# Ledger of designs, part 2: VH-VL binders against COMM domain-containing protein 3 (commd3)

Target 1, 195 residues: COMM domain-containing protein 3 (commd3), of Dictyostelium discoideum (Social amoeba) (q54qk4)
Amino acid sequence: MNLSEDVLKGIETLSDEKLINDSVFKHIIDTCFLVILKKKTESDLFDNKAVSSVDTIALKQTFSAFIVFILESMKINYDQSSISDLLEEHKLSSSRIDFISNYFKEYRVAIRKHLSVTNFHFPHIIDVNWRLDLFMKSNAVEKLNTPVYLINLTTEQEENVKGKVQFAATLDQLQDLVFKLRDAQKQIERSSIKS

## First folded at step 10 (VH-VL; from X01 with light chain S29D S93D)

Design Y04
Fold by OpenDDE, look of step 11:
Structure Y04 (fold): chain C 195 residues (1-195), chain A 118 residues (1-118), chain B 107 residues (1-107)
Amino acid sequence: as target 1 above (195 residues)
Amino acid sequence: QMQLVQSGAEVKKPGASVKLSCKASGYTFTTYYMHWVRQAPGQRLEWMGEINPSKGRTNYNEKFKSRVTITVDKSASTAYMELSSLRSEDTAVYYCARWSFDYAFDIWGQGTLVTVSS
Amino acid sequence: NFMLTQPPSVSVSPGKTARITCRGDNIGDKSVHWYQQRPGQAPVLVMYYDSDRPSGIPERFSGSNSGNTATLTISGVEAGDEADYYCQVWDYDSRYVFGTGTKVTVL
């Protein structure tokens, strides 16, 4: 299975019992599976007091990495032994491997069914373009009588599989978005340096 | 075609041990977890433990953890369950069951009656 | 510990519909499986992943799961449907949990 280094690092983070105690570990695993199955949301990841001890960025990275791992594993119908071997290679304890294995057993069919109808892979943004849209109805934006911009994101999920995300935003909304993205970038950079 | 065949009925005294066997056929033994589930007369099904035949890893019900040992012989496609320090309340039908990729017990053995009496 | 509660018995006339409930806290977040057990026999899987039927199980059997209750529904009940039925889930603390069981009697 072809997993990125970032995903593998995320998996390895799950082996760190000091950083991620058993309670946090179980919660992360549980939440990942249930989010994929649309039974929980990402916000539920933070709805546990135990996770407060973990760096937020590290937690999010680990969460995302493990989701990718689950999805990729299920996409290729990875068998239990192979899953266990991969986890063992990344230094997870037998106890944690068994825990994860049980979740795979429990939710394998459900996840594969979801994959057949929906693509849950995290696409990459590969291009951005924008234009001023003067014809957009006022009800499509929160602020009236302001210029509205149409933003197009080109995404790539797999090789030669491209998608598009379109949204409208006022200048203020766009500035807010940029600010939040810059903040995220800074946090990720800080996390990367510490790891 | 796929089946689990269990060993025969056992009669034991309190304090003794019993070891049951479950032979699998018709599928790849090492690919699926094997479980043991028991049922006392007139009672509900009760999970005892599981084993990954490929890796030899086990998980047990905390209720039985100190007394139960699950093992496998891969060459014989056979799972074993040993229960020690038997008590009268251990009188039950014991089932082996396969946990499939469909995440359910899809194949069951015929059951083995274990009677514990003085 | 996670617990599953079922009604001890359900009586139904032939041709009518039987509904067997399985209650548990947030059971809707879990996958529920159902087993049929006739007297003197081993359990048989009749429903998995809440609503999926194994091969060989008639369409009369259906399942649902939401909130705190999962339900196995048997439409057009036949004499052969008389049995004990058990729901089952996996829980990371309690591991494999079976319900208390429901005896379905065909009148």
Scores: ipSAE 0.031, ipTM 0.652, lowest interface PAE 3.2, mean pLDDT 88
Fold by ESMFold2, look of step 11:
Structure Y04 (fold): chain C 195 residues (1-195), chain A 118 residues (1-118), chain B 107 residues (1-107)
Amino acid sequence: as target 1 above (195 residues)
Amino acid sequence: QMQLVQSGAEVKKPGASVKLSCKASGYTFTTYYMHWVRQAPGQRLEWMGEINPSKGRTNYNEKFKSRVTITVDKSASTAYMELSSLRSEDTAVYYCARWSFDYAFDIWGQGTLVTVSS
Amino acid sequence: NFMLTQPPSVSVSPGKTARITCRGDNIGDKSVHWYQQRPGQAPVLVMYYDSDRPSGIPERFSGSNSGNTATLTISGVEAGDEADYYCQVWDYDSRYVFGTGTKVTVL
């Protein structure tokens, strides 16, 4: 599996029990899996008192990173040993690895089926809204200003069937996404021209 | 093509130990957790424990945790289960089985009968 | 501990439908897997994730799971379907839990 540095950092954040206590951890994992199944939305991530103590940008970055992790594991067909080894490499405890494994045991096949159906009829992005935001993470001595883009994509799969995709990204993450989208576009153009 | 082949039947006395083997073929041994499940005569299937064959991490059913040890030899694609301090109640067929996230327990060994008597 | 209970036996005439139930508290929130065990043989997966059929299992096998009950349904029962059937779930606390088993007898 070849995940970006930012995705790996977001996954490793799930190992920090001082920042992400067990209640917050379980809520993040549950929400990630159910958002992919369209049984929850990103707003459900914030509709929980347990997450009120966690920095909003860090929470969104960790949530987004773990969604990417789930989807990439499906793409390369990772099974329990491979997933467990990767999570252990990024310092997750045995209990947290086991909790994540439970969600894969419960939802992996449902997600695979859901992605297969949606891949045949891809949602179209019809609108993009963004906002540059700042958040503060203060230590006793140092302050941090971290600019983050809050991106909202409005999608449409069929006439008047609307959806929303919301995520947070640093400038570096957004530039990487744009690069990957441009590269994918060029590959599609080359494939369609060379028959 | 994918299969698990277990060692042959064992007859043991109470207080002895038994070590069973399970050789995998036809798939990448280290990608999937290996499990041991037993079945006493006329009884349901009972999970005993699991191992991550890549890292050697184990989890055991608390009922057996003090007496069971699961190991692997990655180079031989073989899992082992040792059960110590055998009792007559340990008379059972012992299966190895592979767990897959996509297909649950999709591959089972043929089973090994362990008889503990007298 | 998460417990799965099944009826000890089900009798069915050839060509009819057998329904094998598996009861557990809110089992509908879990993925249920089913195994067939013929006498003297290892278990064989016949249904996974409630209603998915492995390759080689005939379409007359189907499954459902809601509320407190999961059901394996065998329509058009044949003599070769005579076996023990076990449901199974994964539970974080109880780990790999098997049902009590149901012997299907074809008259």
Scores: ipSAE 0.591, ipTM 0.822, lowest interface PAE 1.9, mean pLDDT 85

## First folded at step 11 (VH-VL; from Y04 with light chain D29S Y92S)

Design Z06
Fold by OpenDDE, look of step 11:
Structure Z06 (fold): chain C 195 residues (1-195), chain A 118 residues (1-118), chain B 107 residues (1-107)
Amino acid sequence: as target 1 above (195 residues)
Amino acid sequence: QMQLVQSGAEVKKPGASVKLSCKASGYTFTTYYMHWVRQAPGQRLEWMGEINPSKGRTNYNEKFKSRVTITVDKSASTAYMELSSLRSEDTAVYYCARWSFDYAFDIWGQGTLVTVSS
Amino acid sequence: NFMLTQPPSVSVSPGKTARITCRGDNIGSKSVHWYQQRPGQAPVLVMYYDSDRPSGIPERFSGSNSGNTATLTISGVEAGDEADYYCQVWDSDSRYVFGTGTKVTVL
């Protein structure tokens, strides 16, 4: 199975019993599966007090990585032994492997059914296009009488499967977005260095 | 086609041990978890434990963890369950059951009656 | 420990609909499976993953699961449907948990 290094690192993080204690571990695993099944949301990851002991960025990275792992595994219908072997290769304990295996065993069919109708993969942004909207805003549009930019993001979920995300933003909104993205980038970089 | 065949009825005294067998046929034995579930007379089904035949990993119900041992013989496609320190309340029909990736407990053995009496 | 509670018995007339409930805390977040057990026989899977029906099980059988209650519904009940029914879930702490069982009697 072709998993990115970042995903594999995220999986490996689950092997760190000091960083991620059993309570946090179980919560992460449970939340990942249930988020995929639309029974929980990502926000539920932070509802457990136990996770407060873990760096937020690390937690999010681990969460995202494991979701990708689940989805990719299910996409190719990875067998139980292969899942276990992969986890073992990334230094998870037998007890944690067993725990994860049981979740796969329980939710395999449900996840595969969801995958057949929806795409839960994290898309990658591969291109960004923008233009200024010069059209007169009608009073019906709850938009500020400021120049509006139309942003087109081209995304890729799988090879040769492209998507588009379109949104409108004022200059101020764009600046805010850029700022937030830069902040996220810095935090991710920092977390990567510490790990 | 796919089936689980269990060993015959057992009569034991309190304090003794019993070892039951469950032979699988018609499917790849190592691909599916094997479970043991018991049912006392007039009682609900009670999960005892499971084994991954491929890896040999086991999980047990905490209630039985100190007394139950589940093993497999891959070459014989057979799972075993040994229960020690038998008590009268252990009198039950014991089932082996396969856990399917697709269908939960989709195949069951015919059951083995274990009677514990003085 | 996670627990599943079922009504001890459900009586239904032929041709009518029987509903068997299985209650558990936030059971809607779990996958519920159902087993039918006739007297002197091993359990038989009749519903899996809340609402999926195994091959060979009549369309009269349906399942749902939300909130704190899962339900097995048997429409057009026949004499042959008389049996004990058990719900089952997997729990991270309790592992495999069976319900208390419901005896369905066809009047």
Scores: ipSAE 0.032, ipTM 0.572, lowest interface PAE 4.8, mean pLDDT 88
Fold by ESMFold2, look of step 12:
Structure Z06 (fold): chain C 195 residues (1-195), chain A 118 residues (1-118), chain B 107 residues (1-107)
Amino acid sequence: as target 1 above (195 residues)
Amino acid sequence: QMQLVQSGAEVKKPGASVKLSCKASGYTFTTYYMHWVRQAPGQRLEWMGEINPSKGRTNYNEKFKSRVTITVDKSASTAYMELSSLRSEDTAVYYCARWSFDYAFDIWGQGTLVTVSS
Amino acid sequence: NFMLTQPPSVSVSPGKTARITCRGDNIGSKSVHWYQQRPGQAPVLVMYYDSDRPSGIPERFSGSNSGNTATLTISGVEAGDEADYYCQVWDSDSRYVFGTGTKVTVL
């Protein structure tokens, strides 16, 4: 599983029993799963007396990190052993791991069906590989030695149905693509939380 | 082809212990919890416990917790269940089974008969 | 602890429909899985998450779950469907719970 360091830090915050007591912990987990199912919103996270003891920024970071964790677990089809191993590596207690595992057992199929309906025609990106090549172009008035990245996206439309998307990009084009993807991710996060 | 192959039948006296094996093939052994389920003659299936094959973490049915030990050998893709202080009511067929979040208990071993008699 | 109760037996004529019930307190809030077990053999998964069919299980097997009753339905029953059938749920206190079992006899 490829989780950013910020996401992993947010998950590990759930192990800090002084910052996140059991009442707050249970509320965060419940809200994360139900927000993905469109049964709650991000405002439900903050509209609870138990969370008033937690810094708002830390609360949002942990909430967002755990939503990403759920979605990535669904994307890579992570099972109970793999989820348990990752949570243990990030210092969660057995009782907290059991609580999270209960929610996965309860909601995993419903979440998969919900996400499948929402994204019926779009393959999921499951892997990215790249290499740098130098491309030369010459013509009467122009000569070009431009580094170009060859990008390979491995996709999965259904379990075991894989595809590839290949394209070439200059560094400037790749940076623009990354910026646009980050912006789109933030817009998707806003839409998911509000609904 | 995904498969669980269990060790052969055992006959034991009361007070003894038994250790059963379950060898997995055709899937990644360490990514799924392995379970042990028993069935006494004429009775329903009864869950005994589970193990995370990667980390060795176990959870047991409280009924058996004092007498059951589940272990794994990752290099052999094999799980073990040991039941101690055997009683006549422990006479049963013992199954290993894989749990998947997506497919429940989708793979079962063939079962091992354990007979406890004096 | 959470309990699942099934009728001990169901008799059905070839080509007819067998309905196997599984009763539990508010079982409709849980996901129900079904296993077929022939004499002397291991259980085989025939239905999961109430109504989803594993690969290789014919479409004449179907399932439902609401209120206090889950039901496995076998239409067009064949001699090969004669077996014991167990429902199963996961419960936070009792963990993995199996039903009492139903013997389906094809006359």
Scores: ipSAE 0.310, ipTM 0.660, lowest interface PAE 4.0, mean pLDDT 83

## First folded at step 12 (VH-VL; from Z06 with light chain S92K D93S)

Design A01
Fold by ESMFold2, look of step 12:
Structure A01 (fold): chain C 195 residues (1-195), chain A 118 residues (1-118), chain B 107 residues (1-107)
Amino acid sequence: as target 1 above (195 residues)
Amino acid sequence: QMQLVQSGAEVKKPGASVKLSCKASGYTFTTYYMHWVRQAPGQRLEWMGEINPSKGRTNYNEKFKSRVTITVDKSASTAYMELSSLRSEDTAVYYCARWSFDYAFDIWGQGTLVTVSS
Amino acid sequence: NFMLTQPPSVSVSPGKTARITCRGDNIGSKSVHWYQQRPGQAPVLVMYYDSDRPSGIPERFSGSNSGNTATLTISGVEAGDEADYYCQVWDKSSRYVFGTGTKVTVL
């Protein structure tokens, strides 16, 4: 499973029983699964008395990390042993691992079905614009003096329904993105030959 | 071709122990929890316990917890269940079964008859 | 502890429809799985997550779950459908719970 350090850190926060007590923990897990199913929204995360004592930024980071964890574990087809082992490695207690396993037992198939329907309506890229910028100021105190490309993708979900996706990337990151897009294109073309 | 193959039938006296085996093939043994479920003649299926075959952690039905031990041999892709202090009511067919989050108990062994008689 | 109750038997004529019920308190909030057990054989999964059919199970098998009752429906019943049928849920307190079983007899 390829999870970023930030995602793994967010998952490990669920092991801190002083910061995330059992009531908060159960609420986070419940909300993560139901948001993916469109039965709740992110605002429901904050609509519980139990979470009022938890830092809002930490709460959102943990929530986002666990959503990524759910989706990634389903993409690579992890089952109970693999999920349990990963959570144990990141210091979750046996009772919290079992609680999470219960949610997979209940919601895993429903989420998979929901995601298959949602994938039919992905916006598609119709245009790409970029510019080179020699400076990018981080939230740290230092100025970056590395070439950074500011990328703007124009998308279209339906006729005349436009959107945009904007991000910044170094040359190394763009090369990685191009490699991944070429690989995805090849996989699509191979699947079309079978059909 | 995913398969669970169990050891042969056993006849035991009350107070003895029995150890059954369940060999998995055709799938990654350490990815899925392995379970033991029994069925007395004419009765429903009854869950006994589970094991994480990767780490060996077990959970047991409280009814059996003092008498049941589930183990694995990862290199042989084999799970074991030992039931001690046998009684006549332990006469049953014992199944191993794999649990999948996606498909529930989707693979079962053929069953092992254990007969406990005086 | 959580309990699942099924009728002991259901008799059905060939070509007709068998409906096998599974009762539990608020079972409609749980995912229900169904197993077929032919005489002398291991259980076989025939329905999972209330209404999903495993590969190799005929479309005449269907399932529903609401309120306090889940139902496995077998339309166009054939002699080969004669078996015991068990519902099953996972429950936080009782863990893996099986129903009492229903023997389906074809005439």
Scores: ipSAE 0.657, ipTM 0.857, lowest interface PAE 1.6, mean pLDDT 86
Fold by OpenDDE, look of step 14:
Structure A01 (fold): chain C 195 residues (1-195), chain A 118 residues (1-118), chain B 107 residues (1-107)
Amino acid sequence: as target 1 above (195 residues)
Amino acid sequence: QMQLVQSGAEVKKPGASVKLSCKASGYTFTTYYMHWVRQAPGQRLEWMGEINPSKGRTNYNEKFKSRVTITVDKSASTAYMELSSLRSEDTAVYYCARWSFDYAFDIWGQGTLVTVSS
Amino acid sequence: NFMLTQPPSVSVSPGKTARITCRGDNIGSKSVHWYQQRPGQAPVLVMYYDSDRPSGIPERFSGSNSGNTATLTISGVEAGDEADYYCQVWDKSSRYVFGTGTKVTVL
């Protein structure tokens, strides 16, 4: 399964028990699945007091990454063993893998059904701002002391619900992101036309 | 500026192994997946496998999975492809190609001819 | 396994329009990319996401994709356009799939 580095990093973040304690972990996982199933919204991610201990940007990145992971996994109908292997590769504990696996077992059919009939309406990017930052240390960028772009995405899910996503990227990463966004756009367009 | 430079042509006997290299320059090596694609004479392009240089994670075409190994040396910005148990049918030009997460190969190596003959 | 089928050859006179088709089941739901390969050279991306041109690719090149057929169109064909052209998609089962290739001959 082809996942971006950012997504993989997000997954790996879930392995960090110091950053993401068990309570937060479970909440993230639960919320991701339920958001995909349209039972919850992204805002519900912040309803748990436990998440207050986590950096907001990191939390959002991890959340988004895991959403992508779930969706891509289900898109290709990834088997449970493969899912587990991937998570192991990214250093998740057996306990956490089991927890995630249980959610897949529970919701995979429902998710796949949703994928077949609906495009996951991710928030639309409505604005993009970026600046060059020469000193930013970001978990999203592996190289230290390299000029990075701080990217701010303004998203809109509903008419009055705007969100912001912030991340850092190198020039090369940014280029990659552009391609991904273009791909996503094309996929959305195709889905809209064919639905 | 961005380019992939591959190792030179190889001549091998059936049953032998070949290891090709692909050196990347002009971009961050670990940011993009590296792929290997081959083309037998007069045939279409055939995807062999990919590697995430950052993590070392690989995916292979099932056709080659038992015989192909893709690796990277991050310090050298170089990807490798080893194909074992060579057959005459493996005679082809082998390309490395960068994938930018858009399912398109935007940068290609110059290709390496591998000839398998008794 | 997902398969892409292209006509083996397309002949076109200079200045005329060449159309290269790529057929696959419900290919219109996929992103199609096109590569040009001149004799003895590596492939070059000439079209991505059905209709987007990489930098350096002339506007003479255009792409479309709907239903079961993607098409690369080369208007005002020049001698330098003589090459093999391959369509390519990503498929969940087959991953990276290339078409059978089309030889474009400029008469």
Scores: ipSAE 0.006, ipTM 0.529, lowest interface PAE 11.7, mean pLDDT 87

